# Ledger of designs, part 1: VH-VL binders against q96il0

Every score and structure here is a prediction.

Target 1, 167 residues: q96il0; the task's number for its first letter is 40
Amino acid sequence: APERGAERRDTAPSGVSRFCPPRKSCHDWIGPPDKYSNLRPVHFYIPENESPLEQKLRKLRQETQEWNQQFWANQNLTFSKEKEEFIHSRLKTKGLGLRTESGQKATLNAEEMADFYKEFLSKNFQKHMYYNRDWYKRNFAITFFMGKVALERIWNKLKQKQKKRSN
Structure headers, positions and changes below count from the first letter of each chain, unless a header shows other numbers; Kabat numbers aren't used for antibody chains.
ipSAE, averaged over its two directions, is called F for ESMFold2-Fast, E for ESMFold2 and O for OpenDDE. V2 adds 0.75 times the mean of E and O to 0.25 times the DockQ between the complexes of E and O.
[cut] marks letters that were taken out.
Atom coordinates printed by the task and the answers are left out, and those that the model quotes come from them; centres of patches stay.

## First folded at step 1 (VH-VL; framework fv_cixutumumab)

Design t1 (at its last look DockQ between E and O 0.02; V2 from the best seeds 0.00; counts 0 for: pae E 21.4 > 2, placed apart)
Fold by OpenDDE, look of step 1:
Structure t1 (fold): chain C 167 residues (1-167), chain A 124 residues (1-124), chain B 108 residues (1-108)
Amino acid sequence: as target 1 above (167 residues)
Amino acid sequence: EVQLVQSGAEVKKPGSSVKVSCKASGGTFSSYAISWVRQAPGQGLEWMGGIIPIFGTANYAQKFQGRVTITADKSTSTAYMELSSLRSEDTAVYYCAREGDYDFWSGYYYMDVWGKGTTVTVSS
Amino acid sequence: SSELTQDPAVSVALGQTVRITCQGDSLRSYYASWYQQKPGQAPILVIYGKNNRPSGIPDRFSGSSSGNTASLTITGAQAEDEADYYCNSRDSSGNHVVFGGGTKLTVL
């Protein structure tokens, strides 16, 4: 039995955007859109005196970003692959080649492509629903920790003002 | 295994034309695009154009448009590149290459089989 | 015309890793293919697509892409890897083919 060569599932490269913000940045930086996910990566600023709560928030934001990048990179890859398969199959059914007589890549019309989009959305509907649910959960957690960090910062500022008034 | 066999070296005068042939053996010729690439001495690779034999239509690089003609004969599995109004700057090795089409689903572009090249020398 | 740019020359010590990079706007839309050319020989395809290697090409050759860049990586460079390397892709229109200027790799 010929060993069916394991179709190396082209996993979207977990390409950490090589976007490197300036070393002296005191704020978050937004990179260019990632080729695979089309999402703009954010480089999170790390304060010199980062509190444990701030660190936890930063980690949650980073993990959520990575999760988003991976999801969309894979989704876009799947979309591109299925789109190409659809085009090829439809062209074949029509008795058309993959290339026009002019040597250009053969394409389907807008109506035929509309069918692909409908089918793709239908097929991936559950996946998108789960993504949305998880997205809201993660963002809720991030927002909650943002609130905690804000309160901590206010409290620290008030303590510093009291110490300055007592001296 | 598919091989591309090119015609022999040519010496031409300025203003003349040269026609280089590329014969495919050992596989299907008609379903694959054939590209022509040249390389001047000590220079990089330069794409000139390509043809899909089944359709007989060719695409050309803008630089060579109007001066290069690419044709294919399906019966002999041979592609041709004709370059007219030759100049000294056209002195180069000319390669034919098959565009890989065995992975129809990936949409990748690559040239997987190359001829050995044909040296064209343009001298007064 | 969307041009592909490469460093004209790079060096690598024997057994070390080297990365050759290709840059161009068309690489945002299309994958690069990579060719090895030795003096007096025709180019040989070494990498295409995401990271596909033709039969007969050693596993030390790998490809990657990011943004408007594509890279060929040789992990554990051998003396026989000394050659010119060219990246190639479709142009931004998809109707034409473009080559990089080539990179001369020297193995030290």
Scores: ipSAE 0.011, ipTM 0.558, lowest interface PAE 9.4, mean pLDDT 86
Fold by ESMFold2, look of step 1:
Structure t1 (fold): chain C 167 residues (1-167), chain A 124 residues (1-124), chain B 108 residues (1-108)
Amino acid sequence: as target 1 above (167 residues)
Amino acid sequence: EVQLVQSGAEVKKPGSSVKVSCKASGGTFSSYAISWVRQAPGQGLEWMGGIIPIFGTANYAQKFQGRVTITADKSTSTAYMELSSLRSEDTAVYYCAREGDYDFWSGYYYMDVWGKGTTVTVSS
Amino acid sequence: SSELTQDPAVSVALGQTVRITCQGDSLRSYYASWYQQKPGQAPILVIYGKNNRPSGIPDRFSGSSSGNTASLTITGAQAEDEADYYCNSRDSSGNHVVFGGGTKLTVL
């Protein structure tokens, strides 16, 4: 997936992997069993004077990050499991481990691996279409709420100029 | 996390053969390609061939076909490279390297884990 | 001879930007990966695919490609970046792996 490939190795915002909650939760920081993906230990900062609109934006961003990470974690595991099952099944059926028909490795250019890729793509087509639409929907909503928060901050700045102070 | 441990340095006579081992630890062995890359003194990197242990078949650079044999033993997580009919020109450091994770959509090729190298000296 | 061509040496002043280029016909079909090698050490991967950076590689390393050319760019070069740099990819057949001749980067 293009968006997954572009995002999987970067940390944004900042060094998430260094966060470690106190007491009885350190187990979740042992790291991923595969690749560098894992359940994210990130907890968004909650400022003391957060407006209801700012809270809505924060929760939407938090939920979107968790949803996106969970989707790709599950897809990567499913891909890995089904790939190995396919390879093992084809090797067993043939009774022998062989090179591809073209003499290439079993990666992108393998004739038999092409059958796996076709099957996996067909099986997951609807799931990825719904994911893509949901991804755009969520990012549009985030952008919309960022605009509303920006307007709220401008309005509050104008109110700050006009109101009386205790000092 | 994954480490590749190679066998020690060797001194060989011309006409003999050498077999270098590469043991993987701390990760999956069978489904990852292992490549062999050599580097003569003062020279660049040269790919010799590779193997995906689960398939058991090796792929060789044309230059080395007929002289090199690459094998893998899944039970010990060890790959081997044997070079026969040694010449003084085969004096080099021999590296093993492991292919990184495969991504269905991208299929990028890269070697993310390298052994420290095995020096083979062929002296007359 | 190599199917991937690199300039044998380039220099950069501390803190400046340098580009290391790799050319070959197979790069129209296959991405290049980039490796850094310091004297007496094994190579390490610094860039793969279009512009993917492994963990532990500084943000100053980036990659790009177009046509038959791949490039490694180091912005804000540091003394520790002085090393040999190799591109690698598949050959035109797709069956074999090939390395460029290497580029020695000197940081002045």
Scores: ipSAE 0.000, ipTM 0.441, lowest interface PAE 21.4, mean pLDDT 74
ESMFold2 (binder alone), look of step 1: mean pLDDT 89; pTM 0.926

## First folded at step 2 (VH-VL; framework fv_ebronucimab)

Design t2 (at its last look DockQ between E and O 0.02; V2 from the best seeds 0.00; counts 0 for: pae E 20.5 > 2, placed apart)
Fold by OpenDDE, look of step 2:
Formats: sequence, C-alpha cells, structure tokens
Structure t2 (fold): chain C 167 residues (1-167), chain A 123 residues (1-123), chain B 111 residues (1-111)
Amino acid sequence: as target 1 above (167 residues)
Amino acid sequence: EVQLVESGGGLVQPGRSLRLSCAASGFTFDDYAMHWVRQAPGKGLEWVSGISWNSGSIGYADSVQGRFTISRDNGKNSLYLQMNSLRAEDTALYFCAKDEYDFWSGYYAFDIWGQGTMVTVSS
Amino acid sequence: QSELTQPRSVSGSPGQSVTISCTGTSSDVGGYNYVSWYQQHPGKAPKLLISDVSKRPSGVPDRFSGSKSGNTASLTISGLQAEDEADYYCSSYAGSYTLYVFGTGTDVTVL
C-alpha cells in the first residue's frame, strides 16, 4: 500500500508576533496587526509581585488572545481561498479567462462579489455563532477575575493600613 | 497519457486552402486554451494562433491575420486551423500546443506539444 | 509582431554555466511575468523548461533556472552537459489573452 504522503497542512504558523516591548515597560503594549489574523497582539505586563490571582487573570487574557489569533488567521485563510475559487469558477461560467486582454488578473464586479459574501456568511454562520458564544464566555470569565483581583488589592491595602496603625 | 496528434498537412499550391486538425487525449480538453505554433525549415518557432477553452477569445499573428481561422470542437477534443490564401512563406511544420493552466496564478505556457504536421506551399 | 531578441549561439564546456538572454519591450517581457523557455532537440518537438519567468515543471533538472530584469529575461544552464546541446526559445505574453511571441532562438553548443 503506497504510503499516502501526509499533505503537510500548512498550519498557519502560530507566529506569536515577534513584537518585543521595551524591557522597562510597566504597562501592556499593543503590537502591529498580525499578517494572518489582522489582529493587534497585546504584550501583557508582568508585575514583580504578581499575585496568584493576577497571574491567573493574565493567563486567561493570553489564552483568549491566542484563541482569537488562531480563529481569525484560519478564517481569513479560508475566506481568501474560497473567494479565489469563487472568482475563477464564476469567470469560467461566464466564458471569461483568468486574465483580461490587457494581461491583468480578471475580477468580478461588486454585484457578483456580493453573492459570494452572502454565500460565505451563510455557510459560516454556525461557526460564527459558536465563536461569538465562546467569546462572551471567555470575556465574562476575564471580567469576573478582574473583579476578584480588584477586591484582593483592596483587601491587601486595608491589611497594610491596619498593620501600620498597630505599630 | 497526455497526447496531441496533428494531421492534415501536405503539399499545396500558392493561393490554395488547407485544414489542419489536432486530436487531444489524456486531459480535460475544454479546460485549456490551445495554440498553433509553426517552424519553417531551419528557422525558429513562430506563434500562429490561439483560442480560449470556450472559443470566447481568439488571437492571430500578424503574418496570418485575415487568412487563417482557428477553431475547436470540445465534444471531439479537437483543434483546427483553416488556412486560406496560402503563401510560400507559410511552409512550415505546424505544432499543436496545450496551454498550461494554473488555477491560482493565472500564468500560462505551452506544456504539451504534438509532433507536428508538415505543410509545404510550392508551385 | 516583433520577435523577442536572443543571441544566435552560446557555447560552453561541460560543467560550465551559460546564460541566454531574451530581450523584448514593455508590451511583452517588460510588461508581464508570462515568460517561458523551451528546449528543442533536432527533429523533436519543443519541451517546456521554465514558466512564469522562473518556475520549473516537474522533471526539469534544477540546473535550469530563469530570471527577469526589466525587458530582459534570462535562462541559465548550470553544470552544462552534452545532452543540453539544443535550440532554446523564449516566449512571452504579447498583450492579448491568447497572444504570444517567441524569441529568435539560441543554438547552445557543448564544447
């Protein structure tokens, strides 16, 4: 049985944006848009005395960012491929070539492309619904942990004030 | 196997007509543009004519414009060249050539050639 | 329609590199990347060597390479072999969907 060469699915490299913020930054940095997802990555600041709860919040934000980057990188790749296939198929159906008489790449008009967008959205509707649902769940969790971190910080400030009054 | 076979060549007098045929096999004929290229004895290659997959676009070299007619029958996997008002300078080996189709790039070249059919125009 | 200009002949010793130029205009080679190269042995049909200026079809040795600068395309044969003795033709898209032009051809001899 001839070994079916595993088509190396060019997995969009999970290229964490090589954006390195300045070493002395005390705040979050926003990088340039990623070439695949078109999303701007955030480099999260790590405090020297990060609490376990603050660390958990930071990890949730990082995981959610990575999830978003992967989703949109894959979605944009799929969109680009399907768009090109649609254009070529439609040109063939119209009796047109892939290039014009002037040698330019042949394209469809805005009305014809509107049909592609409608079909693409319809086909991917369920995928987008699941994305939105998961997006809300993730952001709810992040917001919840933001609240916990805020309470922890208040409590720690109160304990420090009591200790200063007792000395 | 992908193959192109030319036929219809021969000896003709100036001013006469001849029809060349090319039979294609081993590929989806109606997906590709097809071309005629000729080579005079001891000379270089000369592009003669091209036709798109559905005959929607046709081109001719200036040397044959108005005298030659390219056509195709996709149902028969066949390419044709009707040559009218033949001249001595039309004496050549006539090749049928398949256009390379790249779905993504849209770039083209002649990837498959026949062995050619000889046309001799002499008094 | 004007032919693309090639040198009439190029020669080299076995193992050497030779380059064939193909010069056109801004309406053909200079305007588009639809440049291809063909090898033709005596009494044989042409064979495609290079498409899209530099793309090699399957089965074409890597010693054949194509490039373009301005209105001039080039075919380079590295590590010249006796079997490379043949006529070489460039071609280009010539401004119409189905319109092509060939070069004048170059005779390559192996010394």
Scores: ipSAE 0.008, ipTM 0.577, lowest interface PAE 9.0, mean pLDDT 85
Fold by ESMFold2, look of step 2:
Structure t2 (fold): chain C 167 residues (1-167), chain A 123 residues (1-123), chain B 111 residues (1-111)
Amino acid sequence: as target 1 above (167 residues)
Amino acid sequence: EVQLVESGGGLVQPGRSLRLSCAASGFTFDDYAMHWVRQAPGKGLEWVSGISWNSGSIGYADSVQGRFTISRDNGKNSLYLQMNSLRAEDTALYFCAKDEYDFWSGYYAFDIWGQGTMVTVSS
Amino acid sequence: QSELTQPRSVSGSPGQSVTISCTGTSSDVGGYNYVSWYQQHPGKAPKLLISDVSKRPSGVPDRFSGSKSGNTASLTISGLQAEDEADYYCSSYAGSYTLYVFGTGTDVTVL
């Protein structure tokens, strides 16, 4: 059916070409940093006369943003949970509580925390290697399609100039 | 119009081999990853194997690793599954499925399925 | 590789809403936004209902909707109809451009 599926919760940057309301914006929007991933989502503009090539680029950008947001949201959550678990375990070994006398969360010094950081990086090495590889491949593809869209738009402007001259 | 047609299933004894084929038509076969998904009688779907458009990436389920080999011939619009050392638990209806994923778009779902070919491994 | 966990069966009366859960791990459902749902009637091949967590292909009624939170995806069928009686499977991309995992399947019965 011609009904579109649900769009992602992303925003897009604003431009100065034509003013539009947010729902009918003529430009991508950038939203505030996501609480979990700390990345700014892009809300992608969908023009009424979007070419097949422009649609393919937009979908690639949407998919890449969601993939990236999900990766960092998961990594940040895992990092925070494992960090607190590590601190709790070491404090328990020392016979200390989770909070100081003032109610502030107890912590470990930098030397003690270094073991956690080394263990976390080691456990996540493969996942980050795949992330880096995929990140480069996705950004290359996006750049390639951005170039194709730019050429398509230049060609359309040249055809429009020919039509104006012949009229 | 767009379709996938599996063939090569049959009855075999444990330890024997079979080769499944899937003929694709109605789409640009070499733009897409392709997969085999199986369903044992009365059971659910199990992903078996997948292959990228140029065979550069290949994956197998743990249950078939080392026994099954996926391949494709883009010139013939055909996907294959070589099944060696067959076991009773390999008895299933084997589906050929097209991934929406291609390198440029990145969608990951199976949008086109064949009707399946039955493999029975009797002991 | 592991299966995604789904309830074995759900049922509802016509017009009711049913929800099917699909629970995975941070390596699949939690790690990617590539969850799909398939409907399979007896003796038929599966049909794609939902991709990208919540995207409906052309021809899929609005009463089918998808969502995800953490490691759990959900398919909701609102306004349940007799033709919705079928088996439903979730699936998630699991990395390396070729790896996937399916759910255990859910039998939906319309009373």
Scores: ipSAE 0.000, ipTM 0.458, lowest interface PAE 20.5, mean pLDDT 80
ESMFold2 (binder alone), look of step 2: mean pLDDT 91; pTM 0.937

## First folded at step 3 (VH-VL; framework fv_pabinafusp)

Design t3 (at its last look DockQ between E and O 0.31; V2 from the best seeds 0.00; counts 0 for: pae E 22.1 > 2)
Fold by ESMFold2, look of step 3:
Structure t3 (fold): chain C 167 residues (1-167), chain A 121 residues (1-121), chain B 112 residues (1-112)
Amino acid sequence: as target 1 above (167 residues)
Amino acid sequence: EVQLVQSGAEVKKPGESLKISCKGSGYSFTSYWIGWVRQMPGKGLEWMGDIYPGDSDTRYSEKFKVQVTISADKSISTAYLQWSSLKASDTAMYYCARHEYDFWSGYFDYWGQGTLVTVSS
Amino acid sequence: DIVMTQTPLSLSVTPGQPASISCRSSQSLLHSDGKTYLYWYLQKPGQSPQLLIYEVSNRFSGVPDRFSGSGSGTDFTLKISRVEAEDVGVYYCMQSIQLPYTFGQGTKVEIK
């Protein structure tokens, strides 16, 4: 993301913990992967002189991140749950226990798991199509507002250059 | 609320048959293993075997494999431990216990109250 | 069969003092899935066993934080930071990495 205005004026804490955005950062920054969605959150910088248009862009990006995080957190949980249910069902159908004769947990090989992946994709096909549609719509909107912000900044720079010439 | 309720205490003579029960409630009975644990008077705990009521898959400790039969009736959510011919050495407390349904986890989270079996002439 | 050996077999503790129970297995309890299948149970006088610690160090629901488990491989420890009257009974370690599941011989904890 491009630099956004002046840096924040604030007293920063001395310590940095596992995931803690710097209070004095003048830039967006990317945190570690979220436990549930496996996506890296962006921590957005809020400039002191943020225009209404810049605010709209930032809110749109924040909303899109939240939407994306929730979708993938839910899908990851659903995938994990259905994967375990599939393995359990197939072990039972094969007459195998959940543990081997040594007491270790049983599993399926890659060929057997291929049926799960096909079944999961087929079951969730339309859900992922709607997600892709909405993802593109949101990214188009973000790009649109990024363009408007860029034009606004160009106009502001031109006005400042005109002041210098008239001095 | 998960509960395992066992049948009452038994006093038997050597050579008699016995079938004790363990009724599960508050959960999907067919989706968890039910294990049987013996405790001889003043002694520790011994795993005897277990059953998966959904398909009646049974497993036995080799020590107990020929001595007892483990079964279940899923229509009444009940597991059983059965002897065809009791011996005085079978005098013990018998517990049923549920294996937690967390795919492949191996610990007993809920226990029955125990059934005391006394075998004496 | 995996042999589980507890020490001591009996322990008398002044109320409010710590207690420590050792459990050793004849084989590693570390499974290829990365988990260690070692559990601790408490059997209070006249009661059924109850789960205290699962997978070495995790307290089961409702277990006070004065109970803690540690260890790896074949050597494990249960600690009670401050023994209370309700903690009396026999403590058992158990392995479930393979059949048959086996328990330690038990450690009787008493208040003196």
Scores: ipSAE 0.000, ipTM 0.448, lowest interface PAE 22.1, mean pLDDT 80
Fold by OpenDDE, look of step 3:
Structure t3 (fold): chain C 167 residues (1-167), chain A 121 residues (1-121), chain B 112 residues (1-112)
Amino acid sequence: as target 1 above (167 residues)
Amino acid sequence: EVQLVQSGAEVKKPGESLKISCKGSGYSFTSYWIGWVRQMPGKGLEWMGDIYPGDSDTRYSEKFKVQVTISADKSISTAYLQWSSLKASDTAMYYCARHEYDFWSGYFDYWGQGTLVTVSS
Amino acid sequence: DIVMTQTPLSLSVTPGQPASISCRSSQSLLHSDGKTYLYWYLQKPGQSPQLLIYEVSNRFSGVPDRFSGSGSGTDFTLKISRVEAEDVGVYYCMQSIQLPYTFGQGTKVEIK
């Protein structure tokens, strides 16, 4: 059986944002936009006395962020490739080269590019619908855990007040 | 792994014809432009032209348009640079190079080892 | 044709010291698509050219982090933070915004 050479899909290097917040930070930090996804990464603060619920919330937020970063990095790469192929194909169909008579890089007009955007959106409609669905599911889960953490914090504050009144 | 392997060194006389080759492997040969770059002895780099093996679309520098012919055989993943009549001034190192996946970019991500062409009387 | 002018044409550097090479184009290399079509190559002695930097500031795969590119429009710079013995060779800038593609004259980097 001939070993199908795995086309190493040049996976966009997982550009771990080299943004490192200051070590003494007591809050979440927002990094610059990622070069592939164009999304700003959030560096989540880790409290010294993080509760199991707080940890679960933080992990869920981090996983959701990574999921978003990967989705948009891949989507932007796909968009760029398909856009290039479209431009190339249209120029060839017109009998035009990749360069103008002046030797400049050839481009399509705004009307022709509008056709590309329509086709791209149509082709990726289902993918975007699934993304939106999953985005809502993840954010609802995060919101739910935010509520639980808030209740836990309230309860802990109340217990501490009762102990101070009994002494 | 992406590789470009060029034909061996050539020693020719003025007026002779020559065809040198560049074989691509480790990638889809028909999906990338192949360029030719000349380097005269002790000189810089000069882009000569390129070819898209998928449809044999070919571009030339005006300086080289009449001097050379660029072609490709996609069945054997090979690009060619050809002279009909060599001159002493054609003595140089010739490199083939692959363009990046972006069809609009002209940068060369992989290079052949070069073919030395010597033209002497 | 777009003329690419490099300065200096030769540079002798002590190992561990920084190096800087300038490249100037006769026309802007910024395209309407927002990309700047400037590239840097290194040709080591007796070897083929190799890509270092694409689109002004992006390091190619396997290129050490000591290499950095910067610039805009017509003025560009390649920097080596700490020159190593393996960095010896001729550096070329190239433009691809217009045909023909054109290279700088090359900058020879040597170790003292």
Scores: ipSAE 0.021, ipTM 0.626, lowest interface PAE 5.3, mean pLDDT 86
ESMFold2 (binder alone), look of step 3: mean pLDDT 93; pTM 0.953

## First folded at step 4 (VH-VL; framework fv_pabinafusp)

Design t4 (at its last look DockQ between E and O 0.33; V2 from the best seeds 0.00; counts 0 for: pae E 5.2 > 2)
Fold by ESMFold2, look of step 4:
Structure t4 (fold): chain C 167 residues (1-167), chain A 121 residues (1-121), chain B 112 residues (1-112)
Amino acid sequence: as target 1 above (167 residues)
Amino acid sequence: EVQLVQSGAEVKKPGESLKISCKGSGYSFTSYWIGWVRQMPGKGLEWMGDIYPGDSDTYYSEKFKVQVTISADKSISTAYLQWSSLKASDTAMYYCARDEYDFWSGYFDYWGQGTLVTVSS
Amino acid sequence: DIVMTQTPLSLSVTPGQPASISCRSSQSLLHSDGNTYLYWYLQKPGQSPQLLIYEVSNRFSGVPDRFSGSGSGTDFTLKISRVEAEDVGVYYCMQSIQLPYTFGQGTKVEIK
């Protein structure tokens, strides 16, 4: 007698994740850190009875997460590239080799690296200011719609009480 | 598109000189290290040395330091591997490969097609 | 010089089955900058080597996600979750923490 088993259910994402299939009744869940941004993504639950306000809130949160991950992925790459360029140029200016006596990559000491961090922060100051401004604008909008959703849910409870009273 | 194109196969006699080339295109040639890797027939890979064409800074494996010369001509985006006097033991495939930008770490992301050098008496 | 030792030296795999290659270094590949300088290359028959994995676990552009790298210190592993026909060739690990750069002796992967 041949055995044809039932379809296997999808496994949860690897790593430390809540035991909850993405399509079952479950709250939002948090995935592993993104390799480039180092941020943990939130995977948003979509309820069957999601109102237009709830949908707008969820989409705002999704869009904000994507924007934030992209910004930090780009900044991490820029930081790494500029750090390497700084180290190389300072070693050459000092007439030092790029490799130590043992053949390992040469580094700069903490005092020398402090110059890099100061230069990086000052160079990218405007970009980070615009990021902070946009972050606050997005979070204000999210908070505003969270309040509207909360009031909508209270209103629906009051309508339910009114129906019980009329019966 | 990044490409490294090497010169064609060579058949030489012991004692002859040889200069093989590696032309880089599709990227800033002077901003990346170029490494040379030897593969003897039926054997694994051996790092020979790296050059930074921007300033011609060059590092050799001690095994190869006195046997070959690594150079570059940045005006034509070409790196070279050169022997002044070939030996039969130099029979091998020779690859060039691009190492990462500016502060090199052995991240060979693009490789040439290889140049077969045959040295026979 | 840092000696890189691969096991096994050859591996015959049924298509669609997983494969695992180990690489051991004679010294730690962790640099004081916090990076681990361990790389994996594949040389397909008749071709030049090509980069698969950089810095232990990062897939190079265009490398399928069935390839994964792991490890730390002196012990490293390359895994192929489902071997395909185009995965045949010789796999090399390489260290670049110090000069001279050194490769493992290679692991030949072929299809049964």
Scores: ipSAE 0.164, ipTM 0.610, lowest interface PAE 5.2, mean pLDDT 83
Fold by OpenDDE, look of step 4:
Structure t4 (fold): chain C 167 residues (1-167), chain A 121 residues (1-121), chain B 112 residues (1-112)
Amino acid sequence: as target 1 above (167 residues)
Amino acid sequence: EVQLVQSGAEVKKPGESLKISCKGSGYSFTSYWIGWVRQMPGKGLEWMGDIYPGDSDTYYSEKFKVQVTISADKSISTAYLQWSSLKASDTAMYYCARDEYDFWSGYFDYWGQGTLVTVSS
Amino acid sequence: DIVMTQTPLSLSVTPGQPASISCRSSQSLLHSDGNTYLYWYLQKPGQSPQLLIYEVSNRFSGVPDRFSGSGSGTDFTLKISRVEAEDVGVYYCMQSIQLPYTFGQGTKVEIK
């Protein structure tokens, strides 16, 4: 059986937000919405004395962000493509062109589009369930590491206070 | 990377036929509209028509409807612009361009390099 | 056909200074879907046109922040906050709300 060449699904370009925060930023920066994912990227601040635990947290946040960006970029691309195909097919089936008699862009009515949305949601239901599951897992991990970092910071502050009292 | 590569420059005489090509790569050729735009020497841009390679649905500007034929061969990811009989007034740069991914948005995000057509006696 | 009118047709700008190009349509470019089908292109000398702005105010990928689009209905503006040498070329507005798609006459931007 000839291996049907996997049509390389046009993956959304990994739109690394070209947003560059100011070099002297001491804080996390939120960029404009990405054109593909529509998610606002966060540029995480890197402290000069970043602890290993803080670094782990930062990396986990970054990875999670990238994961989210990629997921939604691909999802939006898929949605747009399927929507286009649906509209095109539906208009053709109706014997209508993609333009009105006046030459304006033809549209489907809300009822016809409701069918598309229903089908799209049904088709992607499992994908969204997996996304939600993984989203919770990732955010739980992030929250856990945030707690650890908070404890580490408290401990470091206490040690510094003890050292000041002994001098 | 998305690319549109057009055929080379053409020098023709009035009355001759011509078919120029635009080959798409780096994307799903059948999922995007391809438009043709004329630019006469030292002039602005003129939309000629668009084709959807997936089913060969085609729209023309009324100005060009009887002058040219737009077609596509999806098997080789190529769109065509054809004249049955060239006129001196057809001397121009011809661009193919890809429509954006959204439904027949009517804007061109990627352009070919252009094909210069010169019609002279 | 929708007529697109650009003003000015030519602009000479000192590097680092701002530039503004107006585009007026003979009809509203606001569609019932809520989108405004106005686009800006730049054609650099000896090159193909390139997309700058889509749907009035959205910068295309790779377009510098110094470019901005604004407007509504029939009146649109492209602004360059600080003109650079690489911004030399002919700028075109385009409408796609109605067939045929129509372009403005073009605005030639030159450096002084």
Scores: ipSAE 0.027, ipTM 0.660, lowest interface PAE 3.6, mean pLDDT 87
ESMFold2 (binder alone), look of step 4: mean pLDDT 93; pTM 0.953

